# VHH binders against p49116: the designs that were tried, part 45

Target 1, 238 residues: p49116
Amino acid sequence: EGPLLSDTHVTFKLTMPSPMPEYLNVHYICESASRLLFLSMHWARSIPAFQALGQDCNTSLVRACWNELFTLGLAQCAQVMSLSTILAAIVNHLQNSIQEDKLSGDRIKQVMEHIWKLQEFCNSMAKLDIDGYEYAYLKAIVLFSPDHPGLTSTSQIEKFQEKAQMELQDYVQKTYSEDTYRLARILVRLPALRLMSSNITEELFFTGLIGNVSIDSIIPYILKMETAEYNGQITGAS
Key: E = the ipSAE of ESMFold2; O = the ipSAE of OpenDDE; V2 = 0.75 times the mean of E and O plus 0.25 times the DockQ between their complexes.

## First folded at step 4 (VHH)

Design g13 (framework vhh_7n9e_1)
Fold by ESMFold2-Fast, scan of step 4:
Structure g13 (fold): chain B 238 residues (1-238), chain A 119 residues (1-119)
Amino acid sequence: as target 1 above (238 residues)
Amino acid sequence: DVQLVESGGGLVQAGGSLRLSCAASGFTFSNYGMYWGRQAPGKGREWVSGISWSSGSIAYASSVKGRFTISRDNAKNTLYLQMNNLKPEDTALYYCARHYTGSWPLDYWGQGTQVTVSS
């Protein structure tokens, strides 16, 4: 069979909401994060191999890995998002919350450790100068993870993950032929994605969602959206 | 559709310099690593140089290292190859390429630009 990903799947363009406000607020952060999440889900559902697994498997798979996909998206789109500015604003808000005794010290410590892990991850990806092809295949490796609890069709998922790994290896060996250890440096970054809490990601980036709806609850809805409906969500068109 | 258009080749004396350009269209140039390759008459294709999407990673074939410099301008969707201290053995048709997939062989989309180095 042909390659796992096409040119369409390598293209990953995030459209930010209206110009960044003078003072960052929860609404702007949530809208920006929601656009990235929707872009990431639309990217995944457009892959023929992913579609071949069936809707139930697709939903289970994305529920298991959305935080990893979202974090890779944050790293890839860090400059477009001005992610460092967003994280600085979140840190400032947390420091103010400490002064007002609004949050427990243990909770603030957990959130600050999460922000540090996220910044470390994004910095490592930036230092490695990960290109668009590499990001696409890293996302595919994460998406086609056969080792999440409760998954069905694990043999087929493993086959697609192995295909993603082989295609990434071939690309890196040809594009960065004099850097013998590049692929190993890239792949060793992936386990860190599983150390980041999806609950804390929700708290930092998705507190402005309509109602108190979890990301887990909305994933099936996003995956079932028509292309026109998806575009309406990310552009605000009706 | 994907289109790559090479230019800047010509006739030059040994020890001279040329700057090649590759104008890219039909895809998001800033998302892809890019290559320069060449093919001398009667020989197979040879990889010359590669550059990552941000210019942070650059590699050269041993035959051109120290003489050639690859660069890109993502705002202009253009790839460049500055060739200094040219040698007769550098005579070839030069192609730019985007790596699509892990498929073999390396895909070349442009018609190329001819470089001829006289002794």
Scores: ipSAE 0.000, ipTM 0.131, lowest interface PAE 22.4, mean pLDDT 80

Design g14 (framework vhh_7n9e_1)
Fold by ESMFold2-Fast, scan of step 4:
Structure g14 (fold): chain B 238 residues (1-238), chain A 119 residues (1-119)
Amino acid sequence: as target 1 above (238 residues)
Amino acid sequence: DVQLVESGGGLVQAGGSLRLSCAASGFTFSTYGMYWGRQAPGKGREWVSGISWSSGSIAYASSVKGRFTISRDNAKNTLYLQMNNLKPEDTALYYCARHYTGSWPLDYWGQGTQVTVSS
């Protein structure tokens, strides 16, 4: 068997909707988030090990981990997205919802705590200066998680996760040879991803465009898109 | 403007079949992917099946695989859902939607057609 990931899997380039509106709105935020989600799913689909698990396992894995992949993508693409500006716009929207009595104070508090956790995660990744290779392997570790309920082929998934961990270790030891504790600092960040609610992520980034349809329900469709449809979805142009 | 009109729903016994249709107008149907979704009483919306503009890519929710078949007729601007071996759990309002290029797939939805499966 060759390496789990090739150099092509390190490339992760988000194309933002253009033009950026003068004032951020729900449509622009949702379109930006959708492009990142689709880029993340397309990235996963391109991995030979992922393809080898078969369609049903692929769908189950992405349904279980899309929020973790999306959050890693937010951290990796924070600058190109102007994520801090998007989060500020979401906060303003939530504050207006309190005034209009559209959401309970308790719910808004939960959402604000989620935003704080997200900012803390993205800031920690930025401070560690995580590179493209490290992000690729962290996404692979998250994708090939054998411990989600309802999964089949868990032994094979665990094998791929261990392979991702081994290849990340090899990369970090060779590239950052003078920083003995770098790998440990990177890996300790991953458990925080599982503390973040996928329901709150949907509320923050996917409000207004998908109605009441969950991301879990649409994942099989996204994973099966033709290349032409997929390119239209993530670039907005042929 | 964009309009989607679903039809073909009704009351049917468990094990029965229904064929749903979605008539599209106001856009170039042949260039868009389409999907079927449903909403059961007291529950959120669930994606059921999707089909690309060319019919080259088709996908189904695990709950309907092997029982439902999605198809389209681009000359007639019509999307279809053939539903076989219906179960009480399939009881829902069924709607079709257009996939929007450059955004989330759920751009425009019809009013839906009610499917009720007895016993």
Scores: ipSAE 0.000, ipTM 0.234, lowest interface PAE 13.0, mean pLDDT 81

Design g15 (framework vhh_7n9e_1)
Fold by ESMFold2-Fast, scan of step 4:
Structure g15 (fold): chain B 238 residues (1-238), chain A 119 residues (1-119)
Amino acid sequence: as target 1 above (238 residues)
Amino acid sequence: DVQLVESGGGLVQAGGSLRLSCAASGFTFSSYAMYWGRQAPGKGREWVSGISWSSGSIAYASSVKGRFTISRDNAKNTLYLQMNNLKPEDTALYYCARHYTGSWPLDYWGQGTQVTVSS
């Protein structure tokens, strides 16, 4: 068999909505996040190993890990998204809620801590200077996670995850040959992704168009889209 | 001219306590929500706590839960942060900030007061 990922899976290009508004708003943030989510799901769908698992397994895997894939995508695309500016706008909106006594202190605490954890994760990935190949394999490790409840074909999923790990190791060993501990430093970042609440991510980034339905509900539809429809969503065409 | 001046920082041993104050001037303090943030050396700004204009809504970062208490005295135009059971990880420059309803960046920030916690 060939490699798990091809060079096409390393290319991950996010096209931001235009024009940039004078002041950031919920619609712009939602559109940007939706494009990243669709790009992430199109990326997953294009992997032959993923296709081989079948539609039901594909849906179950993505439902279980979309937040981890999305967060890796935020880290990878942080500069093109101006993620720090988006997070600052979200903080400002939360401050309006505090000013108006609209939200409970516990909810504000949960959301602010989520934003802090997200910033810390993205900063750690930036400091490690994670490249496109490394991001592709980290996403594959997350996607082919055999330990989610209710999964079938867990032995095959585990084999694909192991293949992703082995190919990442091979890449890092060849490319960063003098940095003996780089792979370990990269892999210990992954558990933090499971500390990110998918409900809070959905509330922060997916209001308006995508927020009108849960991400969980829309995943089967996104995975079944024709390529042209997919491309239309990730570029904002029609 | 909006001014925020923090004070009360210092060196303290782990398990100790400090009370920070923020003196506000140049605006109607009682009309604004206020925040405490911190920045450790080489790290970005971290939100610590927030309090509404009325003190009706109060929130804390999980890292300070149960140990820090935010309060305000609108008659004195002063914001407080009572810090108990301090940990070495709490070492940072602490600053107060005024809420605003506009866009990025956050409105007004003070110069900060240094808190150093030794074991």
Scores: ipSAE 0.000, ipTM 0.167, lowest interface PAE 16.5, mean pLDDT 81

Design g16 (framework vhh_7n9e_1; at its last look DockQ between E and O 0.03; V2 from the best seeds 0.00; counts 0 for: pae E 18.9 > 2, placed apart)
Fold by OpenDDE, look of step 10:
Structure g16 (fold): chain B 238 residues (1-238), chain A 119 residues (1-119)
Amino acid sequence: as target 1 above (238 residues)
Amino acid sequence: DVQLVESGGGLVQAGGSLRLSCAASGFEFDDYGMYWGRQAPGKGREWVSGISWSSGSIAYASSVKGRFTISRDNAKNTLYLQMNNLKPEDTALYYCARHYTGSWPLDYWGQGTQVTVSS
């Protein structure tokens, strides 16, 4: 059996909306986030092992881990996205809600802490100087997590996760042979993803576009959409 | 101004059929994916079906798959939802919306059309 990931799975190029406005508005933020979400989902779909699980199972996996994949994507694309600027803009927009007394003190704290956690996670990944291969394997490990409730084919999912882990290990050993503990330092970052609330992430990045529709409910459509069609829409080639 | 106007809803018995229409105006309809959503009493909005700008990609919620058919006529700027074998649990306000990966201006959704399925 061949490797879980190939070089084609290492490429993860996010195209930002153009032009960037002088002041980041909600629409720009949401569109940027949506593009990242689609890229992440279509990346998952491009993995043969993902397809091998069947439509129901792989959809369930994405539903379970989309927030973690999205967050890894934020970290990976932080520079291209100008994530710090986006987060600052989000905070500014939240200030309006705060001033209008639309949020409770506890909710404000929760949202602000979430933003902080996102920033810290992305900063930590940047400090580790995670490369494209490592990100690909980390995303695969997160994607093929058997510990989510309600999943079928958990044994197969676990095998794929193990394969991802092994390939990451081999890659790190080969590429960073002088850094004996790099693998451990990278893997120890994954638990932080589970601290992220999908609901809060959705509220911060997607409320301007999807309204009251959940990311969870739209995932089947995202996974069904042809990559070529989506790219065509992004580039205005429609 | 961007507008989405739904029609075709009504009262139908279980096992019956309805065809919903969504008339779009104020934007380049054929540049955007479209989707149907619904909101049942006491529940949140849920995605029902989506169709890409080219109609090349179509998906359905598991609850409606095999019963509902989404289509679009770009020449008429109209989105459709054929609903067959309707069930009481399909009772909801159905609305159409522009795909959330759209460009400026903001995304829009209609006011909805009421579908009521009796037992």
Scores: ipSAE 0.207, ipTM 0.638, lowest interface PAE 2.1, mean pLDDT 89
Fold by ESMFold2-Fast, scan of step 4:
Structure g16 (fold): chain B 238 residues (1-238), chain A 119 residues (1-119)
Amino acid sequence: as target 1 above (238 residues)
Amino acid sequence: DVQLVESGGGLVQAGGSLRLSCAASGFEFDDYGMYWGRQAPGKGREWVSGISWSSGSIAYASSVKGRFTISRDNAKNTLYLQMNNLKPEDTALYYCARHYTGSWPLDYWGQGTQVTVSS
């Protein structure tokens, strides 16, 4: 009956590993990405509408959309992560791998295309000056997608997605009343998220920490974590 | 608890200028776009101008475009409205607002600051 999201769901603050190394390495990148992934899953599990769908549905939804949530998180947290610096380091490593014949040309092409798509997406979001409220609702629209294969309770999921769309519309139309096309410019960014490979996202950001275990396989465990255990993962041990 | 406190209103002659301020507290100011509204005596509420979190997107009502400038200082949690070339029809109670889910009456509003423009 109340709003889909509260002010606590709008706030999305990533705590980076400290200190930032002088030279970026795989460990720092993977630790930063893992913190963002855990923060994104904690954000989702804190939504009352999401909890109401039940554990099985929750797991299926997050498995289907984690890459979209993660990419939105990268765009939202691009400055705090120094994402441009991370991507530049990855590109430099990739160029060195070409010269040393360590990776196939086809794979390198796929990875470079993914990086370009990610940069274009983040630049588009920055140019639109997307705020925390808008990001929270874009993430909710992505999370409550009723069209993923194998989902149950699709009518309820669709209802929550429509509620997210309506509340985003209310916000944009009241805040920018005379800018009649702002909402359309924002929403048209979302289809690009589904064209980005979760496989390549894993390779770029989660190499070395996951090993032989896919993100898809760890999602049920993250969603069932106790609060104290979860907080240890997203903030690091003190 | 969301609080919005406006200041800077007053009496000014037509063609004059005023700068309004809005002090925000109780929420993460830089997570939200903000807007200014106004209400003339005996009339409904009118949207005046809106601004995104980092000032990258700004919109104005056609009645004030070219005369008013909205701005914000996130370090000070403050929203501003610079009003130039004021007209008698700009006379109204001015309030800053942050969206809340639902219709206009559910938005977080301040108490407002009165602007009176004499002819």
Scores: ipSAE 0.737, ipTM 0.882, lowest interface PAE 1.1, mean pLDDT 86
Fold by ESMFold2, look of step 10:
Structure g16 (fold): chain B 238 residues (1-238), chain A 119 residues (1-119)
Amino acid sequence: as target 1 above (238 residues)
Amino acid sequence: DVQLVESGGGLVQAGGSLRLSCAASGFEFDDYGMYWGRQAPGKGREWVSGISWSSGSIAYASSVKGRFTISRDNAKNTLYLQMNNLKPEDTALYYCARHYTGSWPLDYWGQGTQVTVSS
């Protein structure tokens, strides 16, 4: 009943930590990434269809798709985050470690390949000039994915995904009426998200978490946060 | 109800060998990839080795390649790590973990088994 998303779900403003350090470091990267994660999770929580699925389903769904949502967020916010600069700094650090260290890891190779895939995804989205409405619907399509193992209520999840797809189609046809193939070009980029490793995403962006805590373990906490606590986390304010 | 129980750790001299086992229950073991990780005191988690559900794909961290061998016995729901030529740097809590099929991270971790390598 009614549209799946409203105009309030289109706004997606990431605020970077201040002050900007002279040289990028793991703490700045982790804080920036944490803000994007919090913003993404609270975006999902604000959707009435998501709320209707119930707390246990909400947690399971977000655990299954958080990396895809995060990756879409990286693409959407790549300019404000200076993502290319962050990734270049990480690559330079890894390459210097290989040059200076006799012990080269298969893990470093896996991480480099992941960075390349991430950069290619973000570049492809930028080249398509995906707008805020399109990002919101793409995130909804990813969020309501019924194919993840371990989910319950998959029939209802599938219906919400179909609704997101229909609303995206209507938006694209109305807004980009002269571009017959825009919807198809956008949708063919989504399967690449399933190839992204959440384990490597944690290493790239969340390595500064104490005790190397997995994102999977903090998702229930983030989904239950009070609005005031949430605003403090995404702005870095106390 | 998923359980992963590691065993086979202990104290061993440098250059020695140990074989770790991970007994799995509560899920269809042969539907999942598995891996070993380790955590040394005061350090973060390090991925050590992984193996696909059919044993068709095996990978090692470069720090252990040529010394460690991962294997699985799907009939016994057991994952193994043969560790040879152990070094003091290998001292850590070793744990096994289950992969989702594809790129997604672990849902379940074992409690771990301690490996201590003395000089």
Scores: ipSAE 0.000, ipTM 0.103, lowest interface PAE 18.9, mean pLDDT 79
OpenDDE, second read of step 5: ipSAE 0.023; ipTM 0.487
ESMFold2 (binder alone), look of step 10: mean pLDDT 82; pTM 0.823

Design g17 (framework vhh_7n9e_1)
Fold by ESMFold2-Fast, scan of step 4:
Structure g17 (fold): chain B 238 residues (1-238), chain A 119 residues (1-119)
Amino acid sequence: as target 1 above (238 residues)
Amino acid sequence: DVQLVESGGGLVQAGGSLRLSCAASGFTFDDYGMYWGRQAPGKGREWVSGISWSSGSIKYASSVKGRFTISRDNAKNTLYLQMNNLKPEDTALYYCARHYTGSWPLDYWGQGTQVTVSS
């Protein structure tokens, strides 16, 4: 049986496009986000339990949770990405759009609300000082969610989610033994991920690279990539 | 998926008129400013005309001002370009585009519709 995740699944290292421009632009932001998305999908694909569910189930799970995985990745990699600087650049572009009457007030409000929720989430995770092991298991909990509509093999998915929860509890209790309340504080952050719109995430972070093609439609292609091609996308080399 | 499908191009003689349409789907059309651009053979893309989400702000390139009229029908998710008094130098592939945040590059482009003006 063994553990759900190995030490290799705890390691989550984002390689940023180099060099970082002095002033952030859409191309740099989208390339950075795409690398994180590819890293997140490669991470999921490498889990033996995930592979055991089969290709159709794998595709359905990632389609249902990619925004949650991506948001957890943003929080985990916030410092290496300079996420606060990226979000400030996006806000500046939105403010310019107001002055140019090029985007509706209602849409600007929706996007600003999404940015605020994202900032709150990332700040909460940073304040809790979530470590790499905790992030890996939180990602596993959201990946193995049995409650998305249209899923098959839900009993097996639920068993993997329960295994993720148990292994997270064991880790937190061992590592943060004097903080009895830590696990509860961590888990209560997860429902917020489902309140964030995947469509707004897609517009903010993926507009420059995937063109008119939705994340939903490229997921099967990404999950089918050979390991070398996957690694090439993550690091910017083939 | 976001889709922009242009139509209405064709061959016309100098002084003629054409009306281009752009059918938008996959997003809330009335939340976004839109524009028309064109690309002549062997040249870069040129901005032609833009319209705000509300139609409250409309802008034209100096080369087309007074001859072209941009409009939109938010109920039909359609962008239009009425082109009058066409000149040979207007010959180009015309494409519509969604303008997300004003300062960002276009995130979605159509395939384009060819306009050829003979003279």
Scores: ipSAE 0.012, ipTM 0.494, lowest interface PAE 9.0, mean pLDDT 85

Design g18 (framework vhh_7n9e_1)
Fold by ESMFold2-Fast, scan of step 4:
Structure g18 (fold): chain B 238 residues (1-238), chain A 119 residues (1-119)
Amino acid sequence: as target 1 above (238 residues)
Amino acid sequence: DVQLVESGGGLVQAGGSLRLSCAASGFTFDDYGMYWGRQAPGKGREWVSGISWSSGSIYYASSVKGRFTISRDNAKNTLYLQMNNLKPEDTALYYCARHYTGSWPLDYWGQGTQVTVSS
């Protein structure tokens, strides 16, 4: 009974590390990305429907979709992050690595293709002028995906995904009433998220923070964090 | 605790202008598209104009197109409706609204501000 998301779940505000360094470095990029990841995990864990699925299901869902949630967060927070500047710095580093034979040509090609896909996705979302309500519900659709391998409670997950889709449809039809095809334009952007490599996302944004472990390995710990610990990660305080 | 407070209504002669304001609180204003609606005595509620969170998309009912302008100031959490060339048929109680959330409607409409246009 009631809406899937409350007003508090629509709010998604990233606090960037301050001050921004004169020259972008791996530490600043990783700290910024980490804050976005923690914000995204906190957002998911605060949803009553998500909590109702239970700890094991929650962990499985987030492990399956964290890259999709993170990419949506990058698009939503692109201006706050100066994402275009971060990606330009990464591209410059990759071009230097080519000249020095520090990375294989195949690896550089994979990473460049990933960056181009990410830029295209963020540009398309910006051109569609996606609002905070729409982003919240796109994240909910992604989170409540019943089709990931190994999931239990798939019927309930599908029910929550359908509820998210219905609430997004109602909002878009009323708020953007004369743009008959807006919902379709928004929803057809989502499949591209599943083609983005989580391994490349880890390398680009998290190399300095996770060391020799994967994001999948730390997700259970993030989801179990007390509110105070979570707030410390978000604000950089400890 | 979502709250919307409209102001700026009043009595005006046909051909005149009014600017309505809506002060929003209790939610993150810049995360939502907003709209203005109106209800004349003896009639149902009529949608007037909608605006996206960024002002990038704006829509008007055919009855007000070219005469009314919707705008927002996200820094002030305020929605506006500039009404020009008012006609007697524009007489109504004007509400700002945040669209209801999904299939379980929880419409947040303010108390409204009365606009009366004399002939």
Scores: ipSAE 0.000, ipTM 0.180, lowest interface PAE 22.2, mean pLDDT 82

Design g19 (framework vhh_7n9e_1)
Fold by ESMFold2-Fast, scan of step 4:
Structure g19 (fold): chain B 238 residues (1-238), chain A 119 residues (1-119)
Amino acid sequence: as target 1 above (238 residues)
Amino acid sequence: DVQLVESGGGLVQAGGSLRLSCAASGFTFDDYGMYWGRQAPGKGREWVSGISWSSGSIRYASSVKGRFTISRDNAKNTLYLQMNNLKPEDTALYYCARHYTGSWPLDYWGQGTQVTVSS
């Protein structure tokens, strides 16, 4: 069999809403996050191994891991998104909410802890200088996770995850031959993704969605979209 | 579609310097770490140096550390190897490379540029 991913799956280019406003607002943040989410789902659905698992399995996998894929995407696209500026704006809003007593102290603490975890994750990935190939394979390892409850094709999913791990290892060993521990440094970053709350991610980045629909409910829709309709969502074209 | 074209090799005396260039095309250059390899006459291929996409991670083979400097210019899709204090044992065909898993061998290699160091 051929490689799990092709060069087209390594390429991950986020098109931001233009122009960026002088002062960040909820609409800009939500549109930016939605574009990244749609790009991430389009990336997943374009993988032949993923398609081979079938629609029901595909939906279950993405529902289980969308927050991990999205967070990896935030780290990979942090510069183009000006993510640090977005997070600073959110923190400022939360600090003002404390002063105005508009939100509970417990909720604010949970959200601040989540933002700190996200910043630390993105900083660690930047420090490791993770490239597009490495990000593609980390996303594949996350996508092909056989250990989520309720999955039916766990043996095949595990095989694809092992293939992703092996191909990442080959890349790192050949590119950075003398750096015997680079792969380990990269892989130990992944467990932190499962500890980040998908509910808090939704509140931070998707608050502006029409009808406040859950990400869980839109996943089957996105995965079944026609290519033209999907491209329209990614580019914001109308 | 992926193409790697090396240049800058030549004949130089021991203690001299050469700067190799590799022009990459057919893929998004800044999505990949890149490396240089070499093959001396009658020997197998040896990894020389690797560089991450933004130059934040750089590694060298023990035999060249302190003498060679790898660098890249993503705007120009070009990889470089600055070779100083060259030794006769550095004589080899030098290749730039990018990982590829489609078939064996697993890497995209250029045709190479010959470096000859006289004693």
Scores: ipSAE 0.674, ipTM 0.865, lowest interface PAE 1.6, mean pLDDT 87
Fold by OpenDDE, second read of step 5:
Structure g19 (fold): chain B 238 residues (1-238), chain A 119 residues (1-119)
Amino acid sequence: as target 1 above (238 residues)
Amino acid sequence: DVQLVESGGGLVQAGGSLRLSCAASGFTFDDYGMYWGRQAPGKGREWVSGISWSSGSIRYASSVKGRFTISRDNAKNTLYLQMNNLKPEDTALYYCARHYTGSWPLDYWGQGTQVTVSS
């Protein structure tokens, strides 16, 4: 039928909390992260193919890939978010915890490595100068991954992923015709996403706010939220 | 115990105005964002407006944007909703809810106050 993604799916505008505090506190960081998470989930929800899979399958897909989508979102919105500053703030908070002997050495190492991986991934994406279309298709490829355990309709999911890949290929060939290997360079970045722990991501960006409630458990609620949640900012369009 | 008590609802003609209040107690009010929601007859619960703990972020449903204004007084532990240019479709039970920043869903709701807008 029609294309998997339209131009409307290319738009991915994150609005940061205002005003920005002098000191990036846990609230600011978590609010920023939440907005990105919501934006990412609602982006997925806006895709007709995603809707066609049904609510249960949709929820399962998002549960499986939310960390990857979120990470792609971090990369895409890194400049707007001042991600380096946020990560530095997180490290500082972590250092305080270290000084208070609240974390084991092994856990500290894991968290620090995760932060490093996040930063490196985002830097690598920036170096590739990934554009909005490419991000949209990469997110779609990640979203429609059929290889997660417990998924239903895997054949249909695979078809959607293939469609995303084909459309990305067509776009890259059209837009970057002189760069023969751009598609390959972009796609080989995707495995890095799966090396990142969703648990650690959750801890870094959400722990102070959700308590014992996991991102996994709230995904159905996020998917049911009104889009106006982040579009209806007082500074936004009426 | 956490308490949210809404007030200010009533019967009003279309084009009229109401001001709702939500009195909060039993928790540190200024640590939470606050939301107004509503439930119309035969419809599900929907959010109307939200405000962050510091009032630095304000959100409105598209259906009420430009007509409703959310505000809070942390010193009084009170949330407000000024509703102007009310329409019959605004008829609903309005209730407030607390929102710890960055989390979802809203974890506590009040009992609500009835708003009825006649044509």
Scores: ipSAE 0.022, ipTM 0.344, lowest interface PAE 5.9, mean pLDDT 88

